# Designs tried in a protein design chat: VHH binders against Phototropic-responsive NPH3 family protein NPY3 (NPY3). Part 9

Target 1, 272 residues: Phototropic-responsive NPH3 family protein NPY3 (NPY3), of Arabidopsis thaliana (Mouse-ear cress) (q9fn09r205to476)
Amino acid sequence: DWWVEDLAELSIDLFKRVVSTIRRKGGVLPEVIGEALEVYAAKRIPGFMIQNDDNDDEEDVMEQRSLLETLVSMLPSEKQSVSCGFLIKLLKSSVSFECGEEERKELSRRIGEKLEEANVGDLLIRAPEGGETVYDIDIVETLIDEFVTQTEKRDELDCSDDINDSSKANVAKLIDGYLAEISRIETNLSTTKFITIAEKVSTFPRQSHDGVYRAIDMFLKQHPGITKSEKKSSSKLMDCRKLSPEACAHAVQNERLPLRVVVQILFFEQVR
Below, E stands for the ipSAE of ESMFold2; O stands for the ipSAE of OpenDDE; V2 stands for 0.75 times the mean of E and O plus 0.25 times the DockQ between their complexes.

## First folded at step 2 (VHH)

Design v3 (from g2, 18 letters changed; framework vhh_8k46_1; at its last look DockQ between E and O 0.66; V2 from the best seeds 0.00; counts 0 for: pae E 9.3 > 2)
Fold by ESMFold2, look of step 2:
Parts: sequence; C-alpha cells; structure tokens
Structure v3 (fold): chain B 272 residues (1-272), chain A 121 residues (1-121)
Amino acid sequence: as target 1 above (272 residues)
Amino acid sequence: AVQLQASGGGFVQPGGSLRLSCAASGFTFSDYDMGWFRQAPGKEREFVSAISSGGYSTYYADSVKGRFTISRDNSKNTVYLQMNSLRAEDTATYYCARLPWYEGIDSFDYWGQGTQVTVSS
C-alpha cells in the first residue's frame, strides 16, 4: 500500500508503535505488514540492498544494529508475509551490524522454511575480514541445515509429498548453482567444504545431474592443486547415469576428471 | 533451436550511453554463462564482457573496464550491456554469445545476430 511509504519517514520507535497498533486492531493482511517492514528497511538501513562493511563509526553501527534487531522482532509469523529475498537481506545486514545470536537464529530458521525461493546471488554473503574466503560459506551451510531439518519434520508428519519434493528439487538446483559460483570465486575453498555442502542435498530429486557435474568441473578447474584422492571424492557426488547427452559429450573429453569416471561415462553412453 | 537476438544499438555522440539487450530462447538460460563480443570493420571479433550463469561473476576486457557493465535477468532470459562514456573506438557490431555451461569465457559455442553501435560526432 502507498501509505507504507509515509510510515518509513517515522523514527523506529514510532514506526514500531504504529505497526503494533495496526496489527492488534486486525483487518490488515500480514503481507502488508511485511511490505511496510521492507520499505522501512530499504529507506533506513544504509546499503540494505547490498552488504557493506565500510562503516567504522561505532555509534552509527550500534544505532543500525538496534534498528535491525527491532525490525526482526516485528516480523509477522505468517510464512507468506515476507519474501525469502527480504529475509536474506536482513540476515546479510545482521552480519554487517553484528546483531545478536537469537536474531540471526530466527532469520536462519525463517529462511530455511523458504529456501527454495532463493537465488544463488542471495547466498553470496560476505565473510568477516580476516577469514580465508571472501564469502561466508558456513552461513549457507546453516541455511541448508535449517531447510533439511524442516523438510524432515514435514516427512515425519506425513505432509504433502508433491510440495516437499518440488521444494527439494528447487533447493538442489539452487545449491548446485551456488557451488559452481562459489568455486569460481573462492580459490581457498577446500575440497572437504565443497563435498560437505554438496552431500547435504545429494539425495534430493533432480531432473538431471548436469548441475552437479558443472559444479564439480568448476571446482576442479579453479583448484588445480587438489590431490587425486580429492578429485575422486568430489567426482563421486554425481551419478553418471543421470547426465544428459550434452553433459556426457563434454565430460568424456574432460581431462580434469579421473579416468575411472570418464570410463564409466563412456560405458553408460554405450548402453544408452 | 537456440536464438540470441541482440538489440539496442544506434548512433551516439562521444561520451554518450547505450544499453544493449539480448533476448535468449531455446535453452535453459539460467544454466549458461553469457557474453558480449564486438567486431569493427576489417578487424577480428574482440571479447567485451561476460557474466556467470548466476549473474554475480563479471568479466571485462581492459578496453571497456569501468565504462561498461554487464548484467542479466534470468526471469526474463535476457542479458544486458550498459555502455557508458562511449568512444569512437567502441564503434562496432556487438554480438551476444552463449558459453557452454561447463567452460570459461574463451569457449563460446553460439553467436547471436549483432546490433550496430556507432560513436561519432
């Protein structure tokens, strides 16, 4: 609604009071509350659309931390009230402003519920200075773990299988794409970390394993110093029987792959 | 069949700007890296820019770095090239191209039709 832009002019304390009053009176859809929060965040949090850590003004960081923690506390509980993209932007800001553990845990839980709606770029969250990588990979592991935990609860409760399988398929595609992209960027990405992430979604349904193959090949291409054992371990992530003809054609010429993998692909292609 | 249709070219004064678009069809666009090349009359095709399938790794030729910005919208199957601070030497036919989903920027496997960009007073 257009009135939400007027609310974005208010101080955070007044904004909270107004929104709380609107919610208690009822008659306003949770999606409108979510929109109001998103418009407010976009206007009041510097760099909300992109993660940035150039701020060295202690007072401004503390004020933005408090603002962010207040906005997180105001999130409607209804799943449809806020987008996954907005939740991830809040998480990125929470890292930049060093918000408390409870706020980050709640954001991660909410993102996990909706992870299939995310894009690869959403998962590129900058790591703290002094780390080995430009992007925080551990936070992505947490998001995947939350998704896995939630889908296992749904399976236990015998919820709709079609919705659950569709979500898993979307997340598998997302994580395959993320691994390909992070492998291209991060020269310090370890084989252990790559495999750990890939294994979290390895049993999820996929139309093909072309995405898995692309992720593996990008990792091998950008990390030429890995051992033969590491190449073998990473290559086990893909099921050669599930490669498209186009992926098979590329893979049989690919000198980065272990010979045994190429032989298996050739055998499978002959039977096909 | 794979189709790449570039558009947005035209005549512009030095220092001006143009935005090229390339609409893609016939393949799963989000699985592929995309790029732009250009060819001036009597010259070989020259790499301009490339963007990863997710849209967050970008590459530029030294001659255009800082002036050109590549982007993509996977929901619209479109790659863009924003060209700012144009110079006479940018005059060329600009082609969008698809990388194989499994190779780097030097392994383009399909080329669209081009769009003409002319920079002169």
Scores: ipSAE 0.011, ipTM 0.392, lowest interface PAE 9.3, mean pLDDT 83
Fold by OpenDDE, look of step 2:
Structure v3 (fold): chain B 272 residues (1-272), chain A 121 residues (1-121)
Amino acid sequence: as target 1 above (272 residues)
Amino acid sequence: AVQLQASGGGFVQPGGSLRLSCAASGFTFSDYDMGWFRQAPGKEREFVSAISSGGYSTYYADSVKGRFTISRDNSKNTVYLQMNSLRAEDTATYYCARLPWYEGIDSFDYWGQGTQVTVSS
């Protein structure tokens, strides 16, 4: 709508007032409200569309924080009102500008409801400076938790099992991909954290465990000093029976894997 | 069947730029790391660059670091190599390669036909 662009020219306070009035009067779809918010964010939040590492002064950060918090408070309640991508951008910015915990929780909840729509890049969220990791891994854990919570609620409402399974499968694939990438990128990823995240989706339906294997292998490759116990624990995340022939062929030659796992794979290959 | 079709090679002066493309088919492109290798006349094949399946991690040989950029578009099943500040020593046949889960980023299980890059005054 043409008026959405005009609204983006307003101060945040005036924008809020106008949008609130529009919502009160009715007649405007939640999706249009969402669009207005997204357009406003894109225009008014530095680095919103493209994350920049530019250090803003403290005053600017506070202003941006306030702006973000306001926008988050304006989000329509309807699930379809905003895209997962927009929510993720808001979350990334919220972390960058150190927004309040409540806003982050709300965004995480909403993203969790749509987690299957996210890509691996979406989950690479920069941690605040001074932390142990460059990326905020805990927030991904939170997103998964929210997803699980929402799926459980849907199950209780007798939603189609098929839809939930498909969604779970997609999220599993997403997280497998994320784990592989974050293992590669984040050198300070702990074994405990890796396993914790992987375990959250370990029971999700999957056609193949190749993704999990790739994640495990990447992690092991980047962590040559982990204990035998940790190797065993990480390897348990995958079902050897659900590996493709190609993955099996690689795995049986993989010296990073526990011997027991290799033997299991060999055994199952003989049965094929 | 796995197929990798490289293109974009040619003649360029020192300091010039080229962009190589590799179209992939016959496998789930987004599940595999991709890379570029090159072979100059009378020399062994050498690793040039690699990119992770999702495109979030990139690797470069020291000889091309800062000059070459690898990227990919999974929606197009294509991997790219942007080559800037080309030197005479970059003259070689360039090969696109699929990289499996093998230990080294310089390992491949499939590679396509090469495209010739010639850097000369």
Scores: ipSAE 0.007, ipTM 0.311, lowest interface PAE 8.5, mean pLDDT 88
ESMFold2 (binder alone), look of step 2: mean pLDDT 77; pTM 0.770

Design v4 (from e6, 17 letters changed; framework vhh_5c3l_4; at its last look DockQ between E and O 0.66; V2 from the best seeds 0.00; counts 0 for: pae E 4.4 > 2)
Fold by ESMFold2, look of step 5:
Structure v4 (fold): chain B 272 residues (1-272), chain A 122 residues (1-122)
Amino acid sequence: as target 1 above (272 residues)
Amino acid sequence: QVQLQESGGGLVQPGGSLRLSCAASGFTFSNYDMSWVRQAPGKGLEVVSDISGSGYSTTYADSVKGRFTISRDNAKNTLYLQMNSLKPEDTAVYYCAAQWGYESTLYDYQYRGPGTQVTVSS
């Protein structure tokens, strides 16, 4: 399909005019418009497919910011028109090129609608210069909040319990994996931030709490200076009854866990 | 039952490439950090590379940085090691290993495969 690739050769002004005309005329699926935007972004935005992790201003930031803001303004409203992965790449670029708040808010809303489709790597978004952490954790918190808001709206309006539970389960697995990864990477991750994010998905269904335990254990390993109260609060995020036998075997020998938790795990292991 | 099975070893000339695979079963693969460890003839075990459960954090021994690439496919429960620019000193038995929590020692792996031989010689 050469017409999508051919459009990517155009200047941004011509691209916008052509796409606007195609949309006004009709007869083209929103997904095709989304594909055209994705191909254009991949070709015209340096490092779009792989988040650039050097912040040395090798590119014309002002020009790239304007291009990116134009592309975001052109996103079709239809949910199916663009993938979650594309939206997250746009969000990552918006941080790198310091796009405006309106663009970031719209991207966050759209990503929240589709968050169960993301993977952990998608959520590793570079923080602005001068921050305490390499990755922006607050932006991920915003994405989770958007997902929670959308899920609450669906719960109020219909009886699609299995679909909502499946989405919640996928997001819980995603966020458990994200917390484990960030805990491994970031020595400056605060206990308050870890718990705040974990609690947003704490009631979501899970096949087991092994992922929660792994996230907690990695956090404790990488943050040995936390208070006893914080350690207790972190450990309460998991339900010991929902640990697999393998997770239980690991946890009972884990010196990082409070003794009370280890005793509780041993009790449930003997009963099972 | 938990199993780890390495494959893809063999004989290659210096400068050549090999891709090792490790098929995993009997546990939730994505909840485990995975490692490649090797044992050269007459030497102890060396951690070659680590990869986090999510696949996005990796670590390499200095001796293999820039030449080896660890990866995983959590949908297929498979760990990989792409080995390029192989040297005679890379000759070893390569083991696939799994660890539930982060540990920094060679002997804390919960599961380890039987290994696959890699020989780099002219």
Scores: ipSAE 0.253, ipTM 0.658, lowest interface PAE 4.4, mean pLDDT 84
Fold by OpenDDE, look of step 5:
Structure v4 (fold): chain B 272 residues (1-272), chain A 122 residues (1-122)
Amino acid sequence: as target 1 above (272 residues)
Amino acid sequence: QVQLQESGGGLVQPGGSLRLSCAASGFTFSNYDMSWVRQAPGKGLEVVSDISGSGYSTTYADSVKGRFTISRDNAKNTLYLQMNSLKPEDTAVYYCAAQWGYESTLYDYQYRGPGTQVTVSS
């Protein structure tokens, strides 16, 4: 809509007033409001569309923080009013600009509602400077928690089990991919954190456990000094019976896996 | 049957560009990290670049940083290497290699193509 672009030229205060007036008058779809917010963010927030490592002055950061918090407060309540991608961008920026906890919680809640729509790249959220990790892993844990909470709420409202299972399956795949990626990138990822995140989706339906195996293997590869107990605990995250022949072929030769796991895989292959 | 086939190599002048492609088949492409490795005359194998299965993380040898870009299209089962600002030192046979997850050694590749010749010469 042409007027959306015009609104993006306004100051944040005027933008807020105009959008509020439009909403009060009615007649504009929540999706259009969402679009207006997204266009505004893209134009007014540096690095919003493409993440960059440009450090702004403290004063600029405060201004951007305020702007972002204002935009978050303007989000329509309707679930379909904004895309998951837009919410993810807002969250990434909110972390970068050190926005308030309430804003981050709200964004996390909203993303949790749509977590099955996210990709692995969406979950690679840069941590603030000075942290132990380059990426914020805790925020991903929060997103998963939000997803679980909302799924449980839907179940209580007698929503279709099939829809929830599909959603869970997609999220499981997503998190498996994320764990593989973050294990590759973050060499200091703790075993506890890895397992904690993996366990959140361990009961989710999966067509294959190839994804979780890949994550486990990547983690073990990056952690050659972990204890036998930790190795065992990590390996328990996968069901050897649900590995593809291709994954099995790799796993039986994998010296990083516990011997017991390898033996189990060999056994199951023989009975197929 | 697993197959990797490199293409796009050739003769180029210093400062020129080439784009290598690797077509993959016979395995679940997205489950594998992919790498470009090269072997110059009289030298051993060198990892040039690698990319994760998801395509969101990449690494480069110091010698090619800023000049080469690795990418992949999982829908097409294809790996790419954009090579810019080529130097005579880049002359080598370039191989596409696949590994289940990120491997730290050259010996852990599950699959490798026959290679494509890249020659940089005036």
Scores: ipSAE 0.747, ipTM 0.885, lowest interface PAE 0.7, mean pLDDT 91
Fold by ESMFold2-Fast, scan of step 4:
Structure v4 (fold): chain B 272 residues (1-272), chain A 122 residues (1-122)
Amino acid sequence: as target 1 above (272 residues)
Amino acid sequence: QVQLQESGGGLVQPGGSLRLSCAASGFTFSNYDMSWVRQAPGKGLEVVSDISGSGYSTTYADSVKGRFTISRDNAKNTLYLQMNSLKPEDTAVYYCAAQWGYESTLYDYQYRGPGTQVTVSS
């Protein structure tokens, strides 16, 4: 729309007043309001589209915190008004500018409503400097927990099982992919954290366990120093019966896997 | 049945561009790291670029950095290579190759396509 670009030039207070007036008068779709918020954030928040900006200015942090809090308060309640990617960018900014827990909790709740729309790159959230890890894995765990909690509530209210199962399958695929990528790039990822995250989606419907196998294999490859017990615990995450013939062919030659796992795969392959 | 089929090769003048595609079928595409590998006349195989199964990790040979871009569309089971600022030295048969996990070896690829010819010549 012609006005969304012009609105991005306004101060946050005036932007809020104008958007509120437009919404009050009606006739504008929530998606258009969402677009206005996205354009405003992209123009007014440094590094919003790319998480590479090291801003050490304390004045900017205070200003950006207020800006983010206002934008979060303006998010339309309609689920389709904003993308999951936009919500995650707001969450990344809120962590960077140390916004209050209330705003981060609201963003996490909104992301949990539509986590199946996220891609793996969306979940690669950089941790604050000075920690043990480069990426913030705990925040991803929080997003998964929010999705799980909301989905359980929908199940209790007899919402469509087909829709819930589809969302769960998409999130399982997302998290399998996330675990494979984070295992590759985060050398300080512990076995306990890897297993904890994988277990949160372990009951979700899947077409196969190939994605789980790929995540485990990448973790084992990039963490060669883990114990035999840790390798065994990680390998238990996959159901060897649900591996494709392709995954079985790869796994039986995989020296990183515990011998018992290889034997189980060979056994199930013969019984098929 | 597993198939990898490259397309988009052809004759182009130095400084021109080509976009290669590789259509994959018969396996779970997103579980495989994908590579573009080339073989120039009278030379051995060279790994041009690799991309992880999710698409978030990419690598490039020094000879093509800044000129080539690898990408994938897991919904369409298709791998791409955007080639810009082509040089006569880029003349080769380009192969699409698949590896279960990232191994970066020419001997360990699970699947490879028949190749598509790229010729950069005035």
Scores: ipSAE 0.241, ipTM 0.601, lowest interface PAE 4.1, mean pLDDT 84
ESMFold2, look of step 2: ipSAE 0.240; ipTM 0.634
ESMFold2 (binder alone), look of step 2: mean pLDDT 81; pTM 0.828
OpenDDE, look of step 2: ipSAE 0.743; ipTM 0.886
ESMFold2 (binder alone), look of step 5: mean pLDDT 82; pTM 0.836

## First folded at step 4 (VHH)

Design p1 (framework vhh_5c3l_4)
Fold by ESMFold2-Fast, scan of step 4:
Structure p1 (fold): chain B 272 residues (1-272), chain A 119 residues (1-119)
Amino acid sequence: as target 1 above (272 residues)
Amino acid sequence: QVQLQESGGGLVQPGGSLRLSCAASGFTFSNYDMSWVRQAPGKGLEVVSDISGSGYSTTYADSVKGRFTISRDNAKNTLYLQMNSLKPEDTAVYYCAAQWGYESTYQYRGPGTQVTVSS
């Protein structure tokens, strides 16, 4: 819509007032309001469209924080009004600008409604300076928890099992991919945290456990110093019976896997 | 069955551009890290660029950094290499290669496409 571009030129106070008036009068879809918010954010927040940009000017943090808090407060309640990608960009900005728990909690709740729409790159959120990890893994855990809580409530209400199963399958694939990527780029990822995140989606429907195996293998490759007990615990996340022939061929020659796991794969492949 | 097929090579003048593509089939493309590897006349193999299965992590050889861009489209099972500001030293056969997760050994490699940068 043509008027959306014009709104992006307004001060935040005037933008809020105009959007509130439009919403109150009706006649505009929530999706159009969502688009107006996204265009406004893209124009007014430096680096908003460029994910994982570390360009934060300390002098602008207070102004950016106030702007972001206002935009979050203006999000329409309708689930279809904004994309998951936009919500995650707002969440990344809220971490960068050190916004309060209220904004992060609301964004996490909204993202949990649409988590299956996210990409692996969306979940690679930089942690604030001075922490033990470069990436904020706890935020991702919170997003998964929100998704789990909301899907469990939908299951209790006898909502469509097919839709819930499809969403769960997509989220399992997303988290398998996330674990593989974060294992590569985050040297301080602990075995406990890796397992905790993987376990949250372990009961979700999957066509195969190839993604789980790939995540485990990446973790083992990048953490050669972990104990035999830790290797065993990590390997228990995958069901060897659900590995593709391709994954089995890779796994049987994989020196990083515990011998017991390799033996199990060989037996299951033989009876296949 | 399993195939990697490069395209887009050719003859180009110094300072020119080329876009290489690699079509993959017969395996789950998104489970593989992909690389562009080249071999210049009389030289060994050089890894030009790597991209993770998700597309998030990329690396570049110092010789091409700032000039080349690797990307992938997992929905189309295709790997790309955008080559800008080409130099005579970039003349080589370019191969796309696939490795399961993070590995030192490539499981699959294409037949290659010739890139010649010459005045």
Scores: ipSAE 0.465, ipTM 0.754, lowest interface PAE 2.6, mean pLDDT 86

Design p10 (framework vhh_5c3l_4)
Fold by ESMFold2-Fast, scan of step 4:
Order: structure tokens, then C-alpha cells, then sequence
Structure p10 (fold): chain B 272 residues (1-272), chain A 120 residues (1-120)
């Protein structure tokens, strides 16, 4: 569709009017509208495809905020109309442009509908300067909470356990990867926050707990001085029986783990 | 059962470019940090670059920073090293290595290596 690229040349007011007219007349799939919005955002928002965390003083923040708010208002309600990656790029931009709570709340809700489509890099959202952490971990916790809440509602009403289990498994893998990555790059990540986030996905189905172990191990590297109770609480997040032989071999030599956990792994490894 | 196989090495002129690939099998690729490690004739192993399991954290040795780019495709279980502005000092056998979390110099798995020779 040539017209999608042509629409990206229009002012935001004309773009909105043309898209609204197309939607009102019907005959166009919601995902084509979604594509038009993404192409427009990529062309008009600096750094949108390569999410740069720094805003230049030369940028018109108010104009960018208005543009983003307009694009969010135009998002089709259909789940498949836009990708999770596009929604997260909009969310990152909304933080950068200091958009209101309403836009961020709607984006978080939409992202929660399909969080399983996200990748770890999508969740590495920069916090405003002057905070405790470099990355906005609270916003990620909000996205997980949205996913959990929506999935619990679907579990109550829908008998599609296999679909929900698949989504949960993918989100568990995503969050395991996120926790490992954020533990590596964010030295100010607290034990309480790490455990809280991990606990939100701890009951989700997994083929193995290697990812959980990797996340725990990465966190322990940044926090060698944590208490025995904190190490025990962290270790309870993984099921030693679900560790691969490779993970077991690493873990039994891992001086960061509590002795009790090492003994359990050795016992299970020998019995196998 | 675990297999790492490098490819893309060869002879190249100074200032040239080369792209190395490493095909991985027998383990959950995305759960392992990956590294490119090299060994020049008569020298010890040098970590050239590493990349986290997710692909979003990378590091480079000072000797290659700005010239080399590490990347991975977890869907294809493949690790890459794009090498630009090659120097004679880059001549070495390049190994693909997998490690559980970042532990410099201690790799659980390593490939057989691919020879890179930079000479006129």
C-alpha cells in the first residue's frame, strides 16, 4: 500500500482526519491502520526506531507530546491491530515526552494484553534522571501486573487453559531474561524488588528453571553481601529438580549460592 | 551433544572486513552468554567481545572497540562478529564460547575455532 507511506508525509492534523475518514467509511483492516500509525511515528518521532533515552533541548517537547497523544488516541481497539513492540515504543516515548497518566495507563493496559510478544530489550525503559535507578523497574512491574490481572480474568471466564499457559510460559521466559539483564546493568536493584517481580511469574509453567537460576545468579553477583534469609528467599524461586545437567554443574561450584541449595542440587543430581 | 561451529574466517588484507558466524546446538542458546575469544600464535586467550543471553548487553576489548560488532539471533541459534578495519594484530584463531553468566576466561563450551589471517 503506497498510501500508507504517503500518509506519513502529512501534518498530524491532516493525518488524523484522513485516517478517521478511512476508519469511518470502513473496508480497511485494523492492522493496516496500525501500520499507518507505526510508519507515521517512525518518520515523525526522533529516535523512535532506535529508542534514544536523551531528549535534546532543541526538540519541541510540547509538540512531540501532542503528536504522541494524538497517535495513542487513534489506536484501534482490536488486539492484533498493533504489535506489542510498537506499543512499548509509544510507552518509552510517552515517558520521554512527559505525557499524562491517562496515555501511559492506556498503553500499559494494551501492552498487558499481549506482553508475551515483547522481548527483553523492549522492557529496558530509562527512568527520569535523579531517581534511585537508571532504568524504570516500576513501570515493568506495572506491565507484569496488567498481564497477571487480565490473564486471571480470562482464566475465570475461558476454558482455554492451553492458550493461557502458553502466554504465561512466554512471559515467564521474558521476565527471567529481563531479571538477568536488569541485574547485570542496574546495581541499585533491591533484593525486595527482584524477589517481588520474580514471584509474580514464579507459578507460571516452564520447561526448565535454567532461566530462573541464571537470573538469581546474576542478581547475587551484584549483591554478595545480602543476608542468609534473602539468599534463601531468592533460591526458593527455583525448582532444583528442573535444572538441566549443565545448570547443576555450574550451580554446585557456585560460591554465591547458600550451602543448603548446593547440597540439594548435589543430592538431586546424584539420584538422577 | 553441545555443538558450536564457527565459520567465516579466512585471509584478508589490512583495512578489510570479515563476518564470523557461530552455529549453536544442544543447549538453550538464549540462556547462555556468548563470547568471541581469540588466540594469536604463541599468545594466550583474549576475550574479544561478549553478549548477554538476551542480546542487549555487549562489551568489547579496547583493542577492537569501534571496529568490531557482536550480535546474536536467538531464533536461529547463531552468534555473529562483524569485523571492520582489520589489522595484522587481529590475526588469530577465533573461538565461539558459551558461558553460564559472565565469567571471563571460564567457558562451559567452546567451538573448534576459525582462522583469521590479516596480511598483505
Amino acid sequence: as target 1 above (272 residues)
Amino acid sequence: QVQLQESGGGLVQPGGSLRLSCAASGFTFSNYDMSWVRQAPGKGLEVVSDISGSGYSTTYADSVKGRFTISRDNAKNTLYLQMNSLKPEDTAVYYCAAQWSYEPGDYQYRGPGTQVTVSS
Scores: ipSAE 0.420, ipTM 0.719, lowest interface PAE 2.8, mean pLDDT 85

Design p11 (framework vhh_5c3l_4)
Fold by ESMFold2-Fast, scan of step 4:
Structure p11 (fold): chain B 272 residues (1-272), chain A 120 residues (1-120)
Amino acid sequence: as target 1 above (272 residues)
Amino acid sequence: QVQLQESGGGLVQPGGSLRLSCAASGFTFSNYDMSWVRQAPGKGLEVVSDISGSGYSTTYADSVKGRFTISRDNAKNTLYLQMNSLKPEDTAVYYCAAGWGYESSDYDYRGPGTQVTVSS
C-alpha cells in the first residue's frame, strides 16, 4: 500500500499512535499491519534487511533496543500477519541490541509457530564476536526446540494431524539443508552440536534420507580432522534403508564414510 | 536418467559478457551442490565456481572472482553463470557439474559442455 511507505517516515511514537488508531477502527487486515511494521523496521533499523550485517558502533544501542521492543509489542497475534523471515530478522536484531528475555521468547515462540516457512538463509544468523563460531548455531537450536514443543502440543490435541506432518516434513528438509550449509561455511562446528541439532528432527517424516546423507557428507568433507568415533556417530543419523538408489550409488563410492556404513548400503542394495 | 545440458556459449570480444545456463533433469536438483568447471585447450579441468543446493553459499576460483557470478533457480532446475569482463584466458569448454569439490573426481554428473571463446 502507498500509505505504508508514508508511515515509515514517522517517529516511533507517532507510528505507534497511528497504527493503534487504525487497529482500533478495525478496517485493516492484520497482514497490512504486518506490512507496515516490516517497512518501518527496514527503514529505521540499520542493516535490518541485509543478512549478517554488522551494526554501526556509533549507534545508540538503547534507542534501537527501545524501537525494536516497541515493534515487537505491536506484532498482530494472527500467524499470517507477518512472515517467518521478518520474525527472524527481528530476533537477530534483538540479539544484536541485547533486548530483554521477554522479547526474545515471544519472537522464538512466534517463529516456532511457522518455522516451516523459513529458508536456510534465514537461519544463517551471525554470532557476536568473541565466540568459537561465525554463525549463531545456539539460536537456531532454540528455534527448533520451540517448533518441537509446539508441534507436540498440537499432536496431543489431535489438531490437523496431516498439516502437522507436512510442517514437520518441511522443517526436517529445512534443518537438513541448514546442517549442510553450516557444515560447509562453519569450520568450527563441533560433531556434538551437529548431531544434537540433527537428532531434534530425526523422527520427523521424510520421503527419503538423501538430505540427511548430504548433510553428513558435507560435514565429513569440511571436517577431515574428526575421529573415527565421531564419523561413526555422525553416520548413525541416517537410515541407509531410506536412501534413494541415486544416493546409494554415490555413498558406496564415498571414501569419507566409515567402511561399515558402505558395507551396509551395499548389502541393502543387494536385497532390494 | 540424469541429464545436464549447458547453453549460452559463443564467441565474444575481450571485455565482453556471456551468461551460461544449465538445464538439469532426472534428480532432485535442490539436493545437489552445483559447479561450473572449465577446460582450456591442452589443459586440465579447473573448478570455476560452485553453489550449494539451497543457493546460500558460493565459492569462486581466484582467476574469476569479482567477474563471474554463479546462481541457481531451483523451481526451474536451472544453474547459471554470469561472466563479465571476459579475458582471452577464459577461453574454454564450460561444463555444468552436479556435486561439490575442487577435483573432477568430486562430481557425480557432468554435462557435455558449451564452448566459450574470447578473441579479438
Scores: ipSAE 0.013, ipTM 0.408, lowest interface PAE 7.2, mean pLDDT 83

Design p13 (from v4 with A98K Q110D; framework vhh_5c3l_4)
Fold by ESMFold2-Fast, scan of step 4:
Structure p13 (fold): chain B 272 residues (1-272), chain A 122 residues (1-122)
Amino acid sequence: as target 1 above (272 residues)
Amino acid sequence: QVQLQESGGGLVQPGGSLRLSCAASGFTFSNYDMSWVRQAPGKGLEVVSDISGSGYSTTYADSVKGRFTISRDNAKNTLYLQMNSLKPEDTAVYYCAKQWGYESTLYDYDYRGPGTQVTVSS
C-alpha cells in the first residue's frame, strides 16, 4: 500500500494519532495496521532488518527506545495482525536499546503464541556487550517457556486438538535447528544450557530424532573439552529408535559419540 | 530422493565475476548445512565455503576469503556462490554438497550435484 509508505514519513506521535484514528473509524484489517507498523519500524529504527551496533549517542538511544515502546503499545491484539518474524525483530531491537522488562514480556508473550512461524535465524539474538555469551540464549529459553505454557493451557481446554500437535512438531524442529546452530557459533554455550533447552521440547511429537542427533553432534564437535559425563548426558536426549537409516549410518562411524550410544544404535538398527 | 543441480558456470576473464546457483529438492533444505566444493583439473576436492541451515553462519577457505560470498534462499531451496575477482587458479568444477551438518569433509557429504564448470582464462 502506497499510504503505508507515506505514514512512515510522520513523527512517531503523528503516526500513532493517525493509526489510532484509522482504527477507531474501523474498516481496516488488523493485518494492514501490522503492515504499517512494520514499514514504519523498518524505516525509522536503525539496524531493524539486521541487528547492528548503531550510534551510542544518548539522544539516539533515548529516541529509539521511546519509538520502539510506542510501536509495541500499538500492536493489534489479533494474533494474525503481525508476523512472528516482525515480533522477533522488535524483540531484538528492545534488547539493543535496553528497553524495559514490560515491553520484552509483552513481545515474548506474543511470540509464544506463534513460535512455530519463526526460523532458526530469527532466534539468533545478540546479547548486550560485555556479557558471557555473544548470543542471548536466555531470551530464547523464555520464548520456548511462553510457547510451552500457552500450549499446555490449550491442551487442557481441548485435548483432541491436532493443531497443537502440529505446532509442537514445528517448534521441536525449530529448536533442534537452533541448538545445532547456536552450538556451532557460541563457544560459551554450557552443557547445562544445551540440555535445559532441548528438554523443554523433548516430549513434543516428532517424525524422527535426526534433528536431535544433528544438534547433539554439532555440540560435541564444537565443545571437545566437555567431560565424559557431559557427553553421556547430552547423548541421552536422543531416542536411537527414532533415527533414520541415514542418521544411523552416520552415527555408527561417529567417534564423538559415547561407545554405549553407538552400540545401542547398532542394536536397534539390527532388530529393525 | 535428494537432488542437487548446479548452474551458472562458464568462461570468464581474470578479475571477472560469476554467480553459481544450486537448486535442491527431496529434503528439508533449511535443516542442513550446505557447502560449495571444487575440483581443479588433476587435483583433489577442496571445500570452498560452508553455510549453516539458517544461513547465519558461514566459513570460507583461505584461498577465497574476501572474494567469494556464500548465501542461501530457504524459501526457494536454492544455494548461491557469488565469485568476485576470479583468478586462473579458481578454474574447477564446482559442486553443491549437502552436509550432515557437521565436518566439512567428504565423509560428511551425503550428496553432491553433478557440478558446473568454471574456467578463468583470457
Scores: ipSAE 0.000, ipTM 0.297, lowest interface PAE 10.7, mean pLDDT 82

